# Designs tried in a protein design chat: VH-VL binders against Coenzyme F420 hydrogenase subunit gamma (frhG). Part 2

Target 1, 258 residues: Coenzyme F420 hydrogenase subunit gamma (frhG), of Methanosarcina barkeri (p80491)
Amino acid sequence: TNKIKIGHVHMSGCTGCLVSLADNNLGLIKILDDYADLVYCLTLADVRHIPEMDVALVEGSVCLQDHESVEDIKETRKKSKIVVALGSCACYGNITRFSRGGQHNQPQHESYLPIGDLIDVDVYIPGCPPSPELIRNVAVMAYLLLEGNEEQKELAGKYLKPLMDLAKRGTSGCFCDLMYDVINQGLCMGCGTCAASCPVHAITLEFGKPQGERDLCIKCGSCYGACPRSFFNLDVIPEFENINEIIANALKEGESDD

## First folded at step 1 (VH-VL)

Design b6 (framework fv_ebrasodebart)
Fold by ESMFold2-Fast, scan of step 1:
Structure b6 (fold): chain C 258 residues (1-258), chain A 121 residues (1-121), chain B 108 residues (1-108)
Amino acid sequence: as target 1 above (258 residues)
Amino acid sequence: QIQLVQSGAEVKKPGASVKVSCKASGYTFTSYGISWVRQAPGQGLEWMGWISTYNGNTNYAQKLQGRVTMTTDTSTSTAYMELRSLRSDDTAVYYCARSRIYGLWAPFDYWGQGTLVTVSS
Amino acid sequence: QAVLTQPPSVSVSPGQTASITCSGDKLGDKYAYWYQQKPGQSPVLVMYQDSKRPSGIPERFSASNSGNTATLTISGTQAMDEADYYCQAWDSSTYGVVFGGGTKLTVL
């Protein structure tokens, strides 16, 4: 069998977590089902032990007080050839960066970290939630980067570079990244989602464009992850206008020479 | 057969620039990236950066940013590494090596023979 | 900033097993690669992706990578194995490559 090993790893939060993105998990399974002859998809909840994977799509942040989750993320890194941080919680921590506390005196403070604070991450897919198509494209391209022929490795590296560069910037998302990648590139459509997502109200709309106050920014990445245009890299997107056809053709041509 | 053949030894004055070439043969040039690694006398290997042969995208080591430029010429299957504002501690053997197009996990599976660059007053 | 630490030298008698270590933060989370370099020659890839051996490399070469330490093992070490050995890993923080400082293997 010509199976590739793509795993979906959902990190569990501390007990009492109230936010989940179950829709992403179902969407991912449906997308990968189209590649059933070439892919097996595994969620961590379905197994006792973390298997070896070509590509691990890791969703959610890590609760430091949950020792099992900390060990699971480390084992996932070791057993995976490529680790993808899926969604803004995995990339930047987002709202999960703020531990529960405050009104009640907690005997132990709970804290949540983006996965990149604990392990090395190869690719970031920010979003809340990321599009199912983007998730599929990244998973397939990551596999081709490892196991494709040399032309496919070139294609995959080119497609993944913007998302790999995001991972290289680390786990502190800044409004300045949104300015650099979206606003200053002319990609902003003035939707205001970035301002609405900011937990410290550091972003205001002036004349249809967001303006950030640096002194108020806590670098949580919520604005970047919420931006529908933040994944765009115009150097890459025009070449991948027919991305669905490109991926289908790459999978059909998957045999390598010597 | 797969080969990477580099240009000959160079002697430069401090403050000058050097441009080393690496001619590839025996494979499709645009299907692989080229990495550059240097080695000062008696020292270990130091990665300088790499270039995609398909689109010319580069990634340079932080300590060399601003001084190094990597380019390719697809018509001659040749990669180039130019290092500017040379100092005496840039004296080293400079290697080109074949890597995957983005370099991720890529072993350096074929190496050039090396080019000795000596910087002396 | 990623740093890979190797012992500067290792000595073994012919026929003995040589072990060369490479230590780095979370190195076991990454793929380790090993290169052999003889005086006046270019490096040669001897192990890739932690434990895989390229064609043409003798079976007496093996390697592992776990936790913070990768290890290159040469069983039945021969005089021809005398060389400098370098480990290498991917540095996710720079999207670049980091090499260990190198280990001089002496076979006496």
Scores: ipSAE 0.005, ipTM 0.413, lowest interface PAE 13.7, mean pLDDT 75

Design b7 (framework fv_ebrasodebart)
Fold by ESMFold2-Fast, scan of step 1:
Structure b7 (fold): chain C 258 residues (1-258), chain A 118 residues (1-118), chain B 108 residues (1-108)
Amino acid sequence: as target 1 above (258 residues)
Amino acid sequence: QIQLVQSGAEVKKPGASVKVSCKASGYTFTSYYISWVRQAPGQGLEWMGWISAYNGNTNYAQKLQGRVTMTTDTSTSTAYMELRSLRSDDTAVYYCARGFRYPTLDYWGQGTLVTVSS
Amino acid sequence: QAVLTQPPSVSVSPGQTASITCSGDKLGDRYAYWYQQKPGQSPVLVMYQDSKRPSGIPERFSASNSGNTATLTISGTQAMDEADYYCQAWDSSTWGVVFGGGTKLTVL
């Protein structure tokens, strides 16, 4: 069997990313049957150790004081060919008890780190949660990158490059990234989704455009992940405007072989 | 039992192409990958790429992208590696090796010496 | 971007322990593999997934992988162990395979 092994590793934080993948029921079933074996998922596979994987989808951040979580993330990197940070918690960390500003600028000895602070990460999928479509697309493209023909591998690499570039930037998922990549580029539509997504209310709208307060920003990346005009969203990548058709065709090929 | 047998030595001129074969026996050919690794005289091992014997899908080393093609013939349990536009620095012993999913290369062919000289 | 660095040579007396290192950035986060190659012969897998021995490989071969360094250890080294040894790991930058430069083990 030439199916790739996809593992799901849940660290600290919300489980919304797994719910998003599960909400794409037909696509998930097709991926599992035709493209991948799901080998580690606390909810679905009930395994209690980190297995060898081709692709690890890691959601949640790592609490440094939790020795088991630190060991789990390091073992996940060790046993995986491709590590995907799934969701804003894995990409940019959770809200820490470290408070900035005023008299409440006292750190707690409890830190929640993005996984990229502890291990090398190949792909970032920010969002809280990421859309089911984006998760499906990344999973299919990861499969094609590993098992596709030359043309499919080139397409998959091209599709994943923006998300790989986000991983290369590491833990800098601040509002400033949204400013530089979207707002200052004239791509902002004034929808306010970034402000609504901010858990610490660091973003306000002035004249239809977001304004950020850096001393309130916890660098969670939620605003970037929620932005419809960021470069990783399907409808802003010209080469991938027909990606749903490309994926459907790949899935149809699997059906004909079955 | 488990064995990979490669084609014989080749001598080529610069600009020519070479196609090396690797015949597998003693296992289910379509359940494993075949990787290709070369070794220039006095040098170390250099990975070239792999091919899935199940579906024929390939992954090539970036340095060789555009010059190498890997194929399989499941009816004869044989893998092939063709290298085009040969240069003198392509002179090497070329190995096929059995792998699954990467990167375990557990059985190796005997090697094929390819000499590129003018 | 993953480069694996090995010492070019290691010498030991028969019966002594040989240690061959393989260094790479965060190599301990990936599986390491080891191959033995004798003159005029194909490489042979001697260790896989950091520390596992294939059937047929003597128990005097062992290995570890932690931090930035993987190590192949041969206890009670014999003349028959004289060979070139190559480490290998998966390379995330190419999603392929990378080999170390090789270490010549001499048993004098």
Scores: ipSAE 0.006, ipTM 0.445, lowest interface PAE 12.9, mean pLDDT 74

Design b8 (framework fv_ebrasodebart)
Fold by ESMFold2-Fast, scan of step 1:
Structure b8 (fold): chain C 258 residues (1-258), chain A 123 residues (1-123), chain B 108 residues (1-108)
Amino acid sequence: as target 1 above (258 residues)
Amino acid sequence: QIQLVQSGAEVKKPGASVKVSCKASGYTFTSYGISWVRQAPGQGLEWMGWISAYNGNTNYAQKLQGRVTMTTDTSTSTAYMELRSLRSDDTAVYYCARAPKYYDLLGSWFDPWGQGTLVTVSS
Amino acid sequence: QAVLTQPPSVSVSPGQTASITCSGDKLGDKYAYWYQQKPGQSPVLVMYQDSKRPSGIPERFSASNSGNTATLTISGTQAMDEADYYCQVWDSSSDHRVFGGGTKLTVL
C-alpha cells in the first residue's frame, strides 16, 4: 500500500516550545493524506500500549526514574521501522545537561537522558525548535524511502544521510559538528547566530569565522541547530535543488490547480 | 535468479594484500549495497563493512579501518574487498552478501550470500 | 560495541520444539536477525526484523525479541534443521553490525 504510519511520541523535558511547534507541523503531515497516516500523538496519559509505526517522531528526553517512560521508549524502538529524534532535547538532552551538572543541591532534580542513550536512533533533527519545513521534508523523504520507486529511494536516502550521520555521532552535540559540516565545507556566512545561541558563551567570531572553546562547551548542540547554513536549515545545497519541487508535487498529486 | 559469485581461493604470505571479488546478477546492482562478512576456521561470523553500489559510500568495521578498502564496478556489477597487511589471524572464509542500499537507515540484513572465498595467510 | 551471547549448542529430538536464545543489553530495543548456516555452506537469512520470515522459510520458524533476549523458535524440528544459527543486530553506538557467537542445533 501507499500510506505509511507516522506516530508522534512525547517524552519529558523542554515542553511547550517543541511540543507546540510539533503540533502545528502535524497539520503538514495530515495533508499527506495519500502518503501518510498520522496514527498517534502519544503521551503516557493517553496510550497504555505503543502501536506499530513506520516512522516515530520522538520529542523530549527520558527521565530514568520514570519506569513507564523508559519502557515506552524501548517499545517505540521495537515497534518502529524508523526512529527520529526530534529536537535538541531528544538528540542531546539539551537543557537537562545543566540540571545534572552543578545543581545537585536542588532536591527536585532527576536524571534525564537523550533517547539515543537508551535506544538506537536512525535520524536526528536537532533544533530548539526544528523548522516546520525540515519536519515535513523528513516525513516525505521517509515515505519515499519506504514506498517510492528506485529514483525516489535514491533521493530520499541521499537527503536523510546527513541526519543519519548526526545520529551516529551520538548524544553529545558539539561545536565540532558545526565545524565539520558547515565551516570546513565553506558554507559559513559569519552571521554569528551560533555564538548568540550558545548558553555558555563558548563561541566567538574571530576574523569573521566562529571559533569554539572546548573547555566551555557543554555539547548541547544548540549552535548546530541554530545555524542557518547547516544542511537542514537552508536548501542551498545544489544536489537538493529539486527536493522542494518533488515534495510539492507529492502533496498535490491528482490536483488540477498547482 | 539473484546470485552473488565470488572469486577463488587465495594463499598469501603475512604482510601481503588480498583482493576478493563478488559478481552480482539477477537484480539491479546499483539499487543495493554489498556487505562483507568473514569467518575464521571453526569460528563465528564477523562483519567487516558495507559499500553502496549506488554511490560507492562505505562503512567499515572499526577494527579493520585503515586495512580494508571496498569498491564497486557498476559496469560489471562487481564488488571488491581488499585487505592489506595480512596476518595469520586473517585466515578465514570471506563472504559478500547483498544489503539494503540505505544500509544505515532501516537496519540491515544480508540476503543472498555469495559462496565464500577461502583466504589462507601462512608463512 | 554490543556483545551478543548465544548458547554454544542446543539439542532436541525430532518433532520437538527447539529454542535458541540471543542475549544482549537492551537487545529488545534493536531489530534482531537470524541466519542458518549448514556445514560447508553460506549462511541463509531465516528471520528478519525480530519476527518476520522471508519467503521460502518454513512456517515452523518463528522468533521474538524483548528485554535482553531474542529467541528463535523452531517447531516440529526436523533433521534438515541441523545447522549453526547466528543472531545479528545493528549497534548504533558503535555503528557496527554485530553477530552472536552462534549456536549449533543438533536433532537426535
Scores: ipSAE 0.000, ipTM 0.409, lowest interface PAE 15.2, mean pLDDT 75

Design b9 (framework fv_ebrasodebart)
Fold by ESMFold2-Fast, scan of step 1:
Structure b9 (fold): chain C 258 residues (1-258), chain A 123 residues (1-123), chain B 108 residues (1-108)
Amino acid sequence: as target 1 above (258 residues)
Amino acid sequence: QIQLVQSGAEVKKPGASVKVSCKASGYTFTNYGISWVRQAPGQGLEWMGWISAYTGNTNYAQKLQGRVTMTTDTSTSTAYMELRSLRSDDTAVYYCARDHYGSWRYLNYFDYWGQGTLVTVSS
Amino acid sequence: QAVLTQPPSVSVSPGQTASITCSGDALPKQYAYWYQQKPGQSPVLVMYQDSKRPSGIPERFSASNSGNTATLTISGTQAMDEADYYCQSADSSGTYRVFGGGTKLTVL
């Protein structure tokens, strides 16, 4: 079959919204039921083996003092063709990575790193949580990149390039990503969604445009993930105005080839 | 207390390279960038470039592109600036400074400065 | 453009108001910042975000940014204010930091 092996890896150190994201990810994988096999999905605390995967969707940050978690993430890279950092914790880590008054737990819990600090990551999907639509689109494009025909592989490469470029830049998760990709590009609509999404109120609107305050920013990436224009600035997005039709057509063509 | 401490003075011949260090303390190193600014004797301040302490991303002044490299070591909270192919007109005091960035009007200013490092380039 | 223009020198008597201007095409869209530098010392931030004063800077320092011109104002100028003053902003993209040429303030 044309099915690819998709794994969902949940690292320790991430709670809250990322727990509920697992349910959404599994629901989205059902869209790919004819084209993907879910080969891994379990809690990190359980005894388990990491299998070979075509695509690994990794959520959460890695506690450096947890040797098992560090080994698991390295084994995930070794056994996966494409590694996707899914969500703000995987992309950006946690402010408690560094010892600082009031911003860290006891030493054994303070070093939560983004997975990109420990392994090479192919694709970043920022947000907390990322939209279900974005996760679906990336999963389908990853499938086409691996198993599509020549035209489909080119299309998938164009779609994924901006998110692959984010992974290469090792985005900080700070407001600066919004500055570079949206505000500096003249794409900001002044909607205030970034300010509303900021858990530490580090973003204020001045003259209808967002302004970030570095001293308050915890580098979670929520503002970037919530921005409706962050993905519109990508060269590929305008070509995908009818993304639902593109996906449906690509998947129907795949079925007929089987 | 926030402090930036730079390495000591250097004397170099034309064509050599120099690498200046800047050790930060008193704040979370990765929450800010580091800019490098130089000042030739009796002249004004000239911005050379900046580096993100979190991502390692850099932006260099066009005049210095190809001759300058900025790096950081987050384990020691230290920034480095290397300038290659030194000329006599590179003689200057080199400063590191804590840099802000992240708004549409850009918080790109320098609230704390190192003590400066004199680099003399002479034959 | 990416150029900020300052007068090379300004002279004022003690107790009078000193005014230092900084002109550039980016200033309508970018913040202006001001630094004081005394001989043999590192620059010190004296004004930020057009008009805000850092803790520890005397209240007699104020600043504005209107149109293409930012202005640093020192009221009741004292001998200790004698220094070189630099304005700083960024190019229109906000990426490249730009300094003015500097103004020597003489208090006589």
Scores: ipSAE 0.000, ipTM 0.420, lowest interface PAE 15.0, mean pLDDT 75

Design i10 (framework fv_iscalimab)
Fold by ESMFold2-Fast, scan of step 1:
Structure i10 (fold): chain C 258 residues (1-258), chain A 121 residues (1-121), chain B 112 residues (1-112)
Amino acid sequence: as target 1 above (258 residues)
Amino acid sequence: QVQLVESGGGVVQPGRSLRLSCAASGFTFSSYGMHWVRQAPGKGLEWVAVIWYDGSNKYHADSVKGRFTISRDNSKITLYLQMNSLRTEDTAVYYCARHYRGILDWYFDLWGQGTLVTVSS
Amino acid sequence: DIVMTQSPLSLTVTPGEPASISCRSSQSLLHSNGYNYLDWYLQKPGQSPQVLISLGSNRASGVPDRFSGSGSGTDFTLKISRVEAEDVGVYYCMQSLQTPLTFGPGTKVDIR
């Protein structure tokens, strides 16, 4: 069929990702009606079985002490054509906090892993939560990658490539990723959001430019997920300047008009 | 490829004890709840006991409660049934069976071949 | 305890003809989550039981599509659209709604 099956799989932790997807109600309704079925939108503890999916949007990290969740994430990989790690918990895991000068080390007797430590992940969408627009765009582009015509598949591949490359970098998100992808690329506007988001205060601003202290960084990815200039704002890439219009036009292509 | 193999059955006198084992292979044992189900010769199936995937919870049928104890050792990948104060009506083929703990339903998608316990005076 | 009954207890079918087995529970197996906690098993002569249907109507992996389950609440039916020689055996329904799990008495299916 021309409709695809999109599943929203909740592990543990990052419930804000579900709220982000739900906030795009009109866009979600359009996708469900015209191009996709949302076949799975439950926590894994509530499911009868994990269905086959074309695209799985997986949020939350995996508690290693919960063997049920470990096997469920492995079954999700087997049942899905494309697996998207949705949110910083799924991409980079939970934070173990160690702070200089004020916060104490947080005691932890459970281990939480990003899903990429247990299964192969195709696409990363960092954030806590990522924007509803980005989630919709990735879902639509994944659809076009699977079911689009040649031109649509090329466009989808271009859009998803940066997020696929993030997945290939693995599950350790550090200030160094922000340096490489944003600051060294000349995209940083000095907004300070990265410093404000850092749980261990490893980022300071020197004359409006962020500086990271590597010894303080716990590699949680929060600064990267919070950055408005990272791959969340693709308006700086000329091909995607009008991404909403591009997606709307791609979804209309192939429809008969009277 | 995946299998359950029961052992420990045999002939035993009333009032005695017997321990059954069920060895699992080919799957992640710790991801499954485990059950014992018995079948008296020529009769139907009777559920005996269940143990959760991590051993944290157990239930036993009233007919065996206080006499039988289900247990498991996930490091040895083995399920057990300790049977005390055996009665002639406990004579049956004993099957172990699994259910996947992530699903809502406790259906048994894999059964062992069974081990015969004969309690005779 | 939930009591399970089956009808008929014995059934002889001409090859290629349909068969129908009824299962009744002493209380509703319909949970507030919308599922009926009733499963069907087949035990072929000399073999261990095997699952056919779970949650009222879900066919288990590897089970031929000639098997189907239906019903809700207290009344359930297992249908075989065309009985084959390999379908000979005893069929059991089981409720999995609450402990103790309970089986029906079984229906023995044989071929003419």
Scores: ipSAE 0.000, ipTM 0.381, lowest interface PAE 21.7, mean pLDDT 75

